# Designs tried in a protein design chat: miniprotein binders against q53ft3. Part 60

Target 1, 195 residues: q53ft3
Amino acid sequence: MFGCLVAGRLVQTAAQQVAEDKFVFDLPDYESINHVVVFMLGTIPFPEGMGGSVYFSYPDSNGMPVWQLLGFVTNGKPSAIFKISGLKSGEGSQHPFGAMNIVRTPSVAQIGISVELLDSMAQQTPVGNAAVSSVDSFTQFTQKMLDNFYNFASSFAVSQAQMTPSPSEMFIPANVVLKWYENFQRRLAQNPLFW

## First folded at step 19 (miniprotein)

Design ta7
Fold by OpenDDE base, second read of step 20:
Structure ta7 (fold): chain B 195 residues (1-195), chain A 97 residues (1-97)
Amino acid sequence: as target 1 above (195 residues)
Amino acid sequence: SDREELIRLAERAALKLRMALQWLGDGDPEFAKRIIEYAIRLLREIEELATTPEEEEIVEQAIEAAQEALQLLEQGKPDEVEEILQEAIELLEELIQ
Protein backbone atom coordinates (compact mmCIF):
# COMPACT_ATOMS: atom_id res chain seq x y z
CA MET B 1 0.00 0.00 0.00
CA PHE B 2 2.82 2.40 0.89
CA GLY B 3 6.34 3.12 -0.19
CA CYS B 4 9.11 4.96 1.56
CA LEU B 5 12.12 6.53 -0.07
CA VAL B 6 15.28 8.07 1.26
CA ALA B 7 17.56 9.75 -1.21
CA GLY B 8 20.52 7.59 -1.98
CA ARG B 9 18.87 4.48 -0.63
CA LEU B 10 16.74 1.75 -2.09
CA VAL B 11 13.03 2.30 -2.12
CA GLN B 12 11.06 0.45 0.49
CA THR B 13 7.76 -1.01 -0.62
CA ALA B 14 7.24 -3.58 2.08
CA ALA B 15 6.06 -1.87 5.19
CA GLN B 16 5.68 -3.79 8.36
CA GLN B 17 2.02 -3.90 9.15
CA VAL B 18 1.83 -3.57 12.88
CA ALA B 19 -1.93 -3.21 13.00
CA GLU B 20 -4.83 -3.30 10.62
CA ASP B 21 -4.48 0.42 10.09
CA LYS B 22 -0.81 0.99 10.87
CA PHE B 23 2.31 0.50 8.80
CA VAL B 24 5.95 1.03 9.69
CA PHE B 25 9.16 1.46 7.71
CA ASP B 26 12.53 1.15 9.35
CA LEU B 27 15.12 3.78 8.59
CA PRO B 28 18.59 2.62 9.55
CA ASP B 29 21.26 5.23 10.20
CA TYR B 30 18.60 7.88 10.45
CA GLU B 31 21.05 10.58 11.49
CA SER B 32 22.24 10.84 7.93
CA ILE B 33 18.73 11.29 6.56
CA ASN B 34 17.48 14.75 5.69
CA HIS B 35 14.33 13.99 3.76
CA VAL B 36 11.94 11.13 3.42
CA VAL B 37 9.34 10.57 0.75
CA VAL B 38 6.22 8.67 1.63
CA PHE B 39 3.96 7.61 -1.17
CA MET B 40 1.11 5.35 -2.02
CA LEU B 41 1.95 2.50 -4.33
CA GLY B 42 -1.28 2.96 -6.21
CA THR B 43 -2.42 -0.58 -5.71
CA ILE B 44 -4.82 0.07 -2.88
CA PRO B 45 -6.39 3.45 -2.28
CA PHE B 46 -7.51 4.74 1.05
CA PRO B 47 -11.09 3.91 1.83
CA GLU B 48 -13.54 6.70 1.22
CA GLY B 49 -13.17 9.42 3.80
CA MET B 50 -9.82 8.14 5.00
CA GLY B 51 -6.19 9.09 4.57
CA GLY B 52 -2.84 8.52 6.17
CA SER B 53 -1.14 10.33 8.99
CA VAL B 54 2.61 10.08 8.60
CA TYR B 55 4.76 9.93 11.73
CA PHE B 56 8.45 9.87 12.38
CA SER B 57 10.02 8.25 15.40
CA TYR B 58 13.51 8.26 16.81
CA PRO B 59 14.86 6.99 20.09
CA ASP B 60 15.23 9.51 22.85
CA SER B 61 18.06 9.56 25.35
CA ASN B 62 16.35 6.79 27.25
CA GLY B 63 15.87 4.69 24.18
CA MET B 64 12.15 5.33 24.15
CA PRO B 65 10.52 6.21 20.88
CA VAL B 66 9.58 9.80 20.25
CA TRP B 67 6.87 10.09 17.63
CA GLN B 68 6.15 13.25 15.70
CA LEU B 69 3.45 13.90 13.15
CA LEU B 70 5.09 14.89 9.89
CA GLY B 71 2.02 15.32 7.77
CA PHE B 72 -0.49 13.52 5.67
CA VAL B 73 -1.05 11.59 2.50
CA THR B 74 -4.42 11.16 0.87
CA ASN B 75 -5.89 9.71 -2.28
CA GLY B 76 -5.74 13.21 -3.72
CA LYS B 77 -2.16 13.75 -2.57
CA PRO B 78 -0.67 10.29 -2.61
CA SER B 79 2.91 11.41 -1.96
CA ALA B 80 4.70 13.84 0.28
CA ILE B 81 8.24 14.85 1.16
CA PHE B 82 9.21 15.43 4.74
CA LYS B 83 12.29 16.96 6.25
CA ILE B 84 13.30 14.98 9.30
CA SER B 85 16.83 16.22 9.95
CA GLY B 86 15.67 19.05 12.16
CA LEU B 87 13.28 16.93 14.17
CA LYS B 88 15.77 14.70 15.91
CA SER B 89 15.87 16.87 19.00
CA GLY B 90 12.24 17.85 19.09
CA GLU B 91 9.46 16.95 21.42
CA GLY B 92 7.13 14.16 20.52
CA SER B 93 4.48 11.84 21.80
CA GLN B 94 3.91 8.13 22.01
CA HIS B 95 0.70 8.25 20.02
CA PRO B 96 -0.42 6.54 17.86
CA PHE B 97 2.34 3.98 17.60
CA GLY B 98 3.46 4.11 21.20
CA ALA B 99 1.01 1.46 22.21
CA MET B 100 2.37 -0.88 19.60
CA ASN B 101 5.01 -3.41 20.44
CA ILE B 102 7.39 -2.47 17.69
CA VAL B 103 10.84 -3.92 17.83
CA ARG B 104 13.33 -1.11 17.70
CA THR B 105 17.02 -1.15 17.12
CA PRO B 106 19.40 1.55 18.16
CA SER B 107 20.16 4.06 15.40
CA VAL B 108 17.06 3.00 13.52
CA ALA B 109 14.27 5.48 13.13
CA GLN B 110 10.85 4.66 11.83
CA ILE B 111 8.26 6.11 9.54
CA GLY B 112 4.79 5.22 10.65
CA ILE B 113 1.65 5.58 8.61
CA SER B 114 -1.66 5.46 10.38
CA VAL B 115 -4.78 5.07 8.28
CA GLU B 116 -7.29 7.43 9.79
CA LEU B 117 -10.47 9.32 9.06
CA LEU B 118 -9.90 12.53 7.17
CA ASP B 119 -11.99 14.30 9.77
CA SER B 120 -9.64 13.11 12.46
CA MET B 121 -6.60 14.04 10.42
CA ALA B 122 -8.01 17.52 9.95
CA GLN B 123 -7.82 18.04 13.68
CA GLN B 124 -4.16 17.12 13.93
CA THR B 125 -1.28 19.54 13.67
CA PRO B 126 1.97 18.42 12.08
CA VAL B 127 5.25 19.55 13.51
CA GLY B 128 6.48 22.74 11.97
CA ASN B 129 8.71 22.73 8.93
CA ALA B 130 8.42 18.99 8.37
CA ALA B 131 6.41 19.15 5.19
CA VAL B 132 8.38 20.21 2.17
CA SER B 133 6.14 21.92 -0.31
CA SER B 134 8.73 23.45 -2.57
CA VAL B 135 8.61 22.20 -6.10
CA ASP B 136 12.34 22.57 -6.32
CA SER B 137 12.99 20.36 -3.36
CA PHE B 138 10.65 17.78 -4.73
CA THR B 139 12.27 17.87 -8.12
CA GLN B 140 15.71 17.52 -6.62
CA PHE B 141 14.65 14.62 -4.49
CA THR B 142 12.95 12.88 -7.35
CA GLN B 143 15.96 13.34 -9.54
CA LYS B 144 18.19 11.80 -6.91
CA MET B 145 15.81 8.92 -6.56
CA LEU B 146 15.72 8.35 -10.27
CA ASP B 147 19.46 8.49 -10.51
CA ASN B 148 19.77 6.02 -7.72
CA PHE B 149 17.39 3.62 -9.39
CA TYR B 150 19.03 3.98 -12.75
CA ASN B 151 22.45 3.41 -11.29
CA PHE B 152 21.24 0.41 -9.41
CA ALA B 153 19.53 -1.14 -12.41
CA SER B 154 22.38 -0.39 -14.77
CA SER B 155 24.81 -2.12 -12.47
CA PHE B 156 23.15 -5.37 -13.43
CA ALA B 157 23.31 -4.73 -17.12
CA VAL B 158 24.95 -7.42 -19.22
CA SER B 159 25.23 -7.91 -22.91
CA GLN B 160 23.27 -10.68 -24.50
CA ALA B 161 26.51 -12.45 -25.13
CA GLN B 162 27.22 -12.37 -21.42
CA MET B 163 23.86 -13.72 -20.43
CA THR B 164 23.67 -17.11 -18.83
CA PRO B 165 20.47 -18.99 -19.30
CA SER B 166 18.28 -18.65 -16.26
CA PRO B 167 14.82 -19.98 -16.99
CA SER B 168 13.49 -18.90 -13.65
CA GLU B 169 14.37 -15.27 -14.20
CA MET B 170 12.80 -12.59 -16.32
CA PHE B 171 15.02 -10.18 -18.15
CA ILE B 172 14.30 -6.59 -19.04
CA PRO B 173 16.31 -4.85 -21.72
CA ALA B 174 18.37 -1.99 -20.37
CA ASN B 175 16.91 0.31 -22.98
CA VAL B 176 13.51 -0.15 -21.38
CA VAL B 177 14.88 1.20 -18.14
CA LEU B 178 16.49 4.08 -19.97
CA LYS B 179 13.28 4.89 -21.77
CA TRP B 180 11.40 4.81 -18.53
CA TYR B 181 13.96 7.12 -17.00
CA GLU B 182 13.77 9.57 -19.86
CA ASN B 183 10.01 9.51 -19.85
CA PHE B 184 9.91 10.07 -16.14
CA GLN B 185 12.28 13.00 -16.39
CA ARG B 186 10.18 14.52 -19.10
CA ARG B 187 7.03 14.19 -17.07
CA LEU B 188 8.78 15.55 -14.03
CA ALA B 189 9.92 18.57 -15.96
CA GLN B 190 6.42 19.20 -17.18
CA ASN B 191 4.76 18.66 -13.84
CA PRO B 192 6.84 17.85 -10.78
CA LEU B 193 3.69 16.58 -9.10
CA PHE B 194 2.53 14.35 -11.93
CA TRP B 195 2.52 11.32 -9.65
CA SER A 1 -9.81 32.53 31.14
CA ASP A 2 -12.47 32.76 28.49
CA ARG A 3 -10.42 35.36 26.69
CA GLU A 4 -7.36 33.16 26.69
CA GLU A 5 -9.40 30.28 25.38
CA LEU A 6 -10.87 32.48 22.68
CA ILE A 7 -7.41 33.49 21.55
CA ARG A 8 -6.18 29.91 21.61
CA LEU A 9 -9.09 28.76 19.50
CA ALA A 10 -8.71 31.65 17.11
CA GLU A 11 -5.06 30.83 16.58
CA ARG A 12 -5.95 27.23 15.97
CA ALA A 13 -8.72 28.15 13.55
CA ALA A 14 -6.39 30.42 11.63
CA LEU A 15 -3.81 27.66 11.45
CA LYS A 16 -6.39 25.25 10.10
CA LEU A 17 -7.54 27.68 7.46
CA ARG A 18 -3.94 28.15 6.38
CA MET A 19 -3.57 24.40 6.20
CA ALA A 20 -6.68 24.26 4.06
CA LEU A 21 -5.12 26.72 1.65
CA GLN A 22 -2.04 24.57 1.45
CA TRP A 23 -4.02 21.45 0.72
CA LEU A 24 -6.03 23.26 -1.92
CA GLY A 25 -2.76 24.16 -3.51
CA ASP A 26 -1.65 20.55 -3.34
CA GLY A 27 -4.72 19.49 -5.25
CA ASP A 28 -6.77 17.72 -2.61
CA PRO A 29 -9.94 19.70 -2.20
CA GLU A 30 -11.61 16.89 -0.31
CA PHE A 31 -9.22 17.05 2.59
CA ALA A 32 -9.23 20.84 2.42
CA LYS A 33 -12.99 20.74 2.87
CA ARG A 34 -12.62 18.58 5.93
CA ILE A 35 -10.13 21.02 7.39
CA ILE A 36 -12.43 23.95 6.71
CA GLU A 37 -15.32 22.10 8.28
CA TYR A 38 -13.27 21.61 11.40
CA ALA A 39 -12.26 25.26 11.37
CA ILE A 40 -15.93 26.19 11.28
CA ARG A 41 -16.51 24.08 14.36
CA LEU A 42 -13.73 25.97 16.08
CA LEU A 43 -15.26 29.23 14.96
CA ARG A 44 -18.57 28.20 16.49
CA GLU A 45 -16.80 27.62 19.77
CA ILE A 46 -15.20 31.02 19.52
CA GLU A 47 -18.58 32.53 18.84
CA GLU A 48 -19.81 31.15 22.13
CA LEU A 49 -16.87 32.75 23.92
CA ALA A 50 -17.26 36.14 22.32
CA THR A 51 -18.27 38.81 24.83
CA THR A 52 -18.31 41.99 22.78
CA PRO A 53 -20.36 42.95 19.74
CA GLU A 54 -17.14 43.49 17.85
CA GLU A 55 -15.90 39.99 18.60
CA GLU A 56 -19.25 38.55 17.65
CA GLU A 57 -19.24 40.38 14.37
CA ILE A 58 -15.72 39.31 13.50
CA VAL A 59 -16.45 35.67 14.26
CA GLU A 60 -19.70 35.78 12.34
CA GLN A 61 -17.93 37.17 9.31
CA ALA A 62 -15.26 34.52 9.58
CA ILE A 63 -17.90 31.80 9.73
CA GLU A 64 -19.62 33.24 6.69
CA ALA A 65 -16.37 33.34 4.80
CA ALA A 66 -15.49 29.78 5.72
CA GLN A 67 -18.95 28.58 4.75
CA GLU A 68 -18.74 30.36 1.45
CA ALA A 69 -15.40 28.69 0.86
CA LEU A 70 -17.00 25.30 1.45
CA GLN A 71 -19.81 26.08 -0.93
CA LEU A 72 -17.40 27.11 -3.63
CA LEU A 73 -15.39 23.95 -3.15
CA GLU A 74 -18.53 21.88 -3.39
CA GLN A 75 -19.33 23.69 -6.59
CA GLY A 76 -15.92 22.83 -7.97
CA LYS A 77 -14.60 26.39 -7.87
CA PRO A 78 -11.38 26.12 -5.88
CA ASP A 79 -9.80 29.11 -7.62
CA GLU A 80 -12.20 31.46 -5.91
CA VAL A 81 -11.62 30.05 -2.46
CA GLU A 82 -8.17 31.44 -1.71
CA GLU A 83 -9.23 35.04 -1.30
CA ILE A 84 -12.15 34.11 0.90
CA LEU A 85 -10.08 31.93 3.19
CA GLN A 86 -7.48 34.65 3.41
CA GLU A 87 -10.19 37.03 4.49
CA ALA A 88 -11.27 34.64 7.20
CA ILE A 89 -7.68 34.32 8.40
CA GLU A 90 -7.32 38.07 8.56
CA LEU A 91 -10.51 38.32 10.56
CA LEU A 92 -9.16 35.82 13.03
CA GLU A 93 -5.92 37.71 13.29
CA GLU A 94 -7.90 40.81 14.07
CA LEU A 95 -9.71 38.93 16.77
CA ILE A 96 -6.45 37.85 18.38
CA GLN A 97 -5.15 41.46 18.60
Scores: ipSAE 0.750, ipTM 0.922, lowest interface PAE 0.5, mean pLDDT 86
Fold by OpenDDE base, fold request of step 21:
Structure ta7 (fold): chain B 195 residues (1-195), chain A 97 residues (1-97)
Amino acid sequence: as target 1 above (195 residues)
Amino acid sequence: SDREELIRLAERAALKLRMALQWLGDGDPEFAKRIIEYAIRLLREIEELATTPEEEEIVEQAIEAAQEALQLLEQGKPDEVEEILQEAIELLEELIQ
């Protein structure tokens, strides 16, 4: 139902369902994360009159989870970008996630999504500045994500002479990745919401 | 005190109306309506705490604005809502000063 994306990391599409209406993604090495994208996969919409409250959880100095409401996703807004870098020292808020046996590794945070009534969500107040509302911030984040991907992919580039024959494997020419990158950047510059 | 509670609620109502504007901008009028409906409930609570005719008038105007916004959204006219919600926010800010 949900996906989670951190720039420079693989997309997560397999949330841990901790309840019928609650989903959790683990975020290892969360201290290095600035932004998180939460999105609906498009396979299952929210029921009528419902949406998702998106929470961030990090371990405090005692290893206890501190939960903060980041914002919301809905059928009308099926994806959102959240800045979490400035939240890592904040106070906890009320959350619908119980004492989860989170393997309290000090370096792992969580994104929690709670499916709730829109009327209930309307009464909740996200932590300040968590939701990336500005088009500029979105553009900057997207650009950084693209750059990270390109740099990562290009680091594996080898010449044909350097290739180890593997008949069972498919190979993609590096120039294809470059062309995609350039085209995407061009479109992003024209309209940050082209996709 | 009642005055402190009034201010707290007014700040919250203003915040909610600003959130509604954001969600309208994001293309989700449904959730925006829900937020505005909640803001109206807050405004009704503020109305009960008002002690001066000036406060009562400000709150009443804010309620009217918020209700008009809802009606416009129900009519599928989100483009006309922004100015009205902004007016309501300004009224609440006046109430807090």
Scores: ipSAE 0.753, ipTM 0.924, lowest interface PAE 0.5, mean pLDDT 87
Fold by OpenDDE base, last read:
Structure ta7 (fold): chain B 195 residues (1-195), chain A 97 residues (1-97)
Amino acid sequence: as target 1 above (195 residues)
Amino acid sequence: SDREELIRLAERAALKLRMALQWLGDGDPEFAKRIIEYAIRLLREIEELATTPEEEEIVEQAIEAAQEALQLLEQGKPDEVEEILQEAIELLEELIQ
């Protein structure tokens, strides 16, 4: 349902589903990360009246997770860029992710997405300066990249009717993501403005 | 105190209206509507805390502006909403001063 992208790293499309409505991505070596992109894969939209609250979790000095609300994704805004580099000094916030027995190495952070009612999301206050507000060159690039990814991946979407009966859902083979990534990197290397 | 609570709520309402503007800019009028609806609820709470006619008038005008914004969004006219939301924010800022 969701993807996570860090510049210079492989796109992640296999979130750990910790609950029916909660998804988690691991971010190794998180201290080197400035921005994270969270996006919908386009296979499954949010139900009507629902969206996603996006959280960042990092280990504190004691190894305990500190969660912060970064912002939101919705059907109307299916991707968002968040700056996380300045959040290490931030205070923890309430989060819907319980004591997840996730064995965390000290260098691994997490992005958590919670599927919630839009009305509930509207009442929440993201941490300041997390959401990239300006359309800069990076944002434009990322948007184009995501669009490219979506278009590519969606072209391979198939019904899983023969695997697990779910005729209402579309699925994309995992290898499509890898192929996209490799092709994208190749094109980017050849022409940084190919997009 | 009631005054402190009024100020707190007003700041929160202003924040929400600014957030709504941002989400309109992001092309999601649906979520913006939800934010505005919540802001209106906050404004109603502020209205209950208002103690002076001036405060009451400011809050009422802010509610009217927010409601107008909501109506325009429902009519599919997001381009006309920015000025109205900005007016509501300014009213709230006046209330806090």
Scores: ipSAE 0.751, ipTM 0.922, lowest interface PAE 0.5, mean pLDDT 87
Fold by OpenDDE base, last read:
Structure ta7 (fold): chain B 195 residues (1-195), chain A 97 residues (1-97)
Amino acid sequence: as target 1 above (195 residues)
Amino acid sequence: SDREELIRLAERAALKLRMALQWLGDGDPEFAKRIIEYAIRLLREIEELATTPEEEEIVEQAIEAAQEALQLLEQGKPDEVEEILQEAIELLEELIQ
């Protein structure tokens, strides 16, 4: 029903089902993880009026699990990105996973998904800044990427007086790159998903 | 105190309305509606705690805004909801001052 993705690692599609409505992924070496993606596999949707509460659990200094609500996934938003790097020192919250026989390895954290009523989920408060806005993050990333490219390309700009003949090379006027950049920014501002 | 509870609830309601905006942005108006509905319940609780005409007016306006937002979502007009929810949030912030 669910998948879990950490960048640079194999995707996990086999959650441990600890209850009819609860699923858990193990995250080895969790301290190196900045973001986690939780997503629906598309095989089974949430029942009508239900969604998933996504929790993160890590061992505290005493080896006891600390659970935090990261956010939610729904049929309308079947995937979400969560930043967990800043949560490693956070306070625990109430969670539905009780005393799970989770293999308490100090280096292993867990992602827990609880299938719950949307009305119940609406009353819950995720930890701050855990949920990454997909649109905003994408826009920011795109802008950063564009800026990076522009800066990189512009660093190679030379005047005609500075040019050394290289018949085997093709040259693009710098103004073309600038125009492309401006056009792309305009389109991005109009529709972040234009591409 | 009642005032402290009012402030707590107002902060919570504002948070929920901000969450609703986020979920609208994520393309899930259904869950956003659920959040707004819960926020309205919080607002009703705040209304009961209001002691001044000014507080009552602010809460009433916030409820109206939230209800309008809900109506617009039911009408399939999510693009018009952002400004209204923002108004409700600002009203709640005023209430907390």
Scores: ipSAE 0.761, ipTM 0.925, lowest interface PAE 0.5, mean pLDDT 88
Fold by OpenDDE base, fold request of step 21:
Structure ta7 (fold): chain B 195 residues (1-195), chain A 97 residues (1-97)
Amino acid sequence: as target 1 above (195 residues)
Amino acid sequence: SDREELIRLAERAALKLRMALQWLGDGDPEFAKRIIEYAIRLLREIEELATTPEEEEIVEQAIEAAQEALQLLEQGKPDEVEEILQEAIELLEELIQ
């Protein structure tokens, strides 16, 4: 029903079902993880009026699990990105996973998904800044891409005095690239979906 | 105190309305509706705690805005909802100042 993705790792599509309505993914070496993607596989939708509460658990200094609500997935939003790197010092929240006596290796965290009523989910408050906006992430990615391109192109810039004849090559003035960059930035700021 | 409780509830209601906006942006109007409905319940509790005519008016306006937002969503007009919810949030922020 659910998948879990960490960048640079294999996708997990086999959650441990710990209850009829509860699923758990193990995250080894969790301290190196910045973001986790949780998504529905598309095989089984949530029942009408239901969704998934997504929790993160990590062992505290005593080896006891600390659970935090990251956010939600629904039929309307079947995937979400969560930042977990800054949560190590957070206070524990109420969670539906009970005292799972999982002899946990200290380096292993868990993602828990609880299938719940949307009305109940609406009353819950995720930990701050855990849920990453898709729009914001897209904008950040686009900006990073633009900066990368600009830096790359600019690294090849030479003055006319530095130019050597190369009849087989076409040259574009650096000002054209800069103008393009500025225009694109402006349009992106106005409407991230201007294209 | 009643005032402290009013502020707590107002902060919570504002948070929920912001959450609703986020979920509308994510393309899930159904869950957004559920969040708005809960926010309205919170607003009703705040209304009962209001002690001044000014507070009562602010809360009433926030309720009206939230209800209008809900109606628009039910009508399939999510594009008009953002401004209304933002107004409700601003009203709540005014209430807690």
Scores: ipSAE 0.760, ipTM 0.925, lowest interface PAE 0.5, mean pLDDT 88
Fold by OpenDDE base, fold request of step 21:
Structure ta7 (fold): chain B 195 residues (1-195), chain A 97 residues (1-97)
Amino acid sequence: as target 1 above (195 residues)
Amino acid sequence: SDREELIRLAERAALKLRMALQWLGDGDPEFAKRIIEYAIRLLREIEELATTPEEEEIVEQAIEAAQEALQLLEQGKPDEVEEILQEAIELLEELIQ
């Protein structure tokens, strides 16, 4: 349902589902992270009237998690960029993740997504300056996302001779992905907000 | 005190209206509507705390502006909402001073 991207790292598309309505990504070496992108995969939308509250959790000096609300994702805005570098010394906020039985190491932070009613989300206040709306940041994100996707897809590429027959499975030619990538890059260069 | 609470609520309402503007800019009028609806509830609470005719007038105008914004969004006219929300924010800022 959700993906998480940190610049220079592999995209994460498998969140740990800690509850029916709660998902968590681990962020190793979080102190080196400036920005995080959270996005919907597009496979499953939020139910009508619902969205996602996005939280950042880092360990305090005692190793206890400090949670902060970064912002929101919705069906109307299925992706967001958050700056977390300046938040690592902030005060904790109310969060829905409670005492999670997750083994935490001092170097690992978490992104938590809570599926909530939009009306409830509207009452919440994200920490200041977490949401990044710069066109440059968006362009950088998009480029990194595309690169990660292409690299991921390409890792599964096999020649016809290497294919194991699987009549029940659908295959996409690698050149289709490449052409899509090239076309997307071209459009992005022309207008970063072409969609 | 009641005055402190009024100021706190006014700051919160202003923040929410700014958030609504942001979300309109992000292309999600649905969530913006939800935010505005909540801001109106805050404004109603502020109205109950107002003690001077000036405060009452400012809050009333802010409510009217927010309601108009909401109506425009319901009509599918998000482009006309920005100025109205900005007016409401300015009214709240005046109230806090």
Scores: ipSAE 0.758, ipTM 0.924, lowest interface PAE 0.5, mean pLDDT 87

Design ta7
Fold by ESMFold2, last read:
Parts: sequence; C-alpha cells; structure tokens
Structure ta7 (fold): chain B 195 residues (1-195), chain A 97 residues (1-97)
Amino acid sequence: as target 1 above (195 residues)
Amino acid sequence: SDREELIRLAERAALKLRMALQWLGDGDPEFAKRIIEYAIRLLREIEELATTPEEEEIVEQAIEAAQEALQLLEQGKPDEVEEILQEAIELLEELIQ
C-alpha cells in the first residue's frame, strides 16, 4: 500500500505489516540518512475518512525504540518528504506502536505508518521541522539535486582541443549529460513521482 | 491556573490553524477542514476559560474567523481563506501575549 524512499537507495515497496492497520519499513544505517520519502503506491487508497500517521523510530543507547510523529499522508496528499537528520537525538512522542514486538537490528531505524481516522490525525501534532514539503517542495528539492549534478559534471567539461590523450580512461560527451538533465527535468515536471 | 491553561490552548489552536494553512497550500482542503474543525473545538474551550471582556472579545472574533474559513472551504473557495486564518492566528497570538 505504501512505499518508502531514501536518496541513493532502492525503493522499498514491501512494508512489514505489524497489525491490520500498521506498517513498518526498516532503515538500516539510519545515521547517514537525512530525508525519507513516504508515499502511497496507488494500488489501495485509504478508506473514506481515513489517512496515515507517519512515525520515525530509532534505537536509543539501550536499544529501546524512540518513536516520533513526522506527519501525515492522505488520499489528497499521498506523498511527503520528512527530514530526519535533526530527530536522531530527540525525545519520543505518544505513538500507537507500543505493545508490538517489531523485529529489528541495532543501528536500524524504522518508519511506521498507522492508518487512522482523519479526525484523530487532525488532533495529533508532529515534531517540529520534520515535514519538509508537499509534492511541490519535493519537486523543488529534486530539481536542486539535478542542478547540482549538472553543474558539477559541467565544471569538468573540456573541448576536444584541450583534451590530453588518456587511453586508459573513459569519457562521456557533455551533451549526454545535458540530454539526461533535460529529459529528467521534463519528466519530473510532468510527474513528480515518476521515479 | 485558568490563565495558564488558556494560553496553552491558544498556542495549540494557533498551531493547528497554521497547519491548516500548510495543508491548504499543499492542495488538501478536506484535511485542512478537519484541522480547522478541531481548532474551533479548542477555541470553544478557550471561550469557557476567558474571564475578562478583552479575552472574551478576542476569542469570539477568532471563532467567527475560523467558522468563516470553514464556510468558504465548504463553498469550494480555499484560496479565499488564507487571510481569514491568518487573522485568527494573530488574534490568538494576542491572547498568548
């Protein structure tokens, strides 16, 4: 029903279902993660009047889980980006995952999604500065990453007259990078979730 | 005290109205509407705690603004609620001092 994406990693689409209305994704090596995208796959919408509360969990120094409410996903806003880099030493919050034995490894954090009534979700308060963006903000973040990559790669561009022969090295024409940039940017503008 | 509880409720209501603005900007007016409905419930509790004419007047104006925002959302006019919700938030910030 849900997907979970971290930049530079494969998309996770097979959540561990720990209850009928509760789903978990593992985040190994969580200390290197700054942002997480949570989204609905589009195959199963929330029932009418329901949505998803999204939580982040990390193990404390004793290996006990600390859960924090990041925000929400709904049928009307089916994806969200959450910044977790500042949450790895925060205090826990009230959460619905308490009396469940969720199998996990030390140094592995978790994203939990609890399907709840929208009226109940409206009363909950996410931890400050966790939710980074809507789909528009996700598009802006991704566009900034595209610009950064293109500018970085372009800074190494040389004309053929300036090249030193290096038969043991492989090179990519600058136009290939430009075409990739333009194609990706166009696809992102047409469908921010195409990836 | 009643004043300390009033401030705590006003802070929570203002937070909820700011959340509603964010969800309107993100294009989900239905969830924003439910957040505003909860904020109105908080404002009703503030109304019960208000003891000065100044406090009573401020909370009444905040309730009227939130109810007007809700009516506009029901009419399918989410772009018209931003100023109204911001006014309600400013009234609540005045209560907080």
Scores: ipSAE 0.712, ipTM 0.891, lowest interface PAE 0.8, mean pLDDT 80

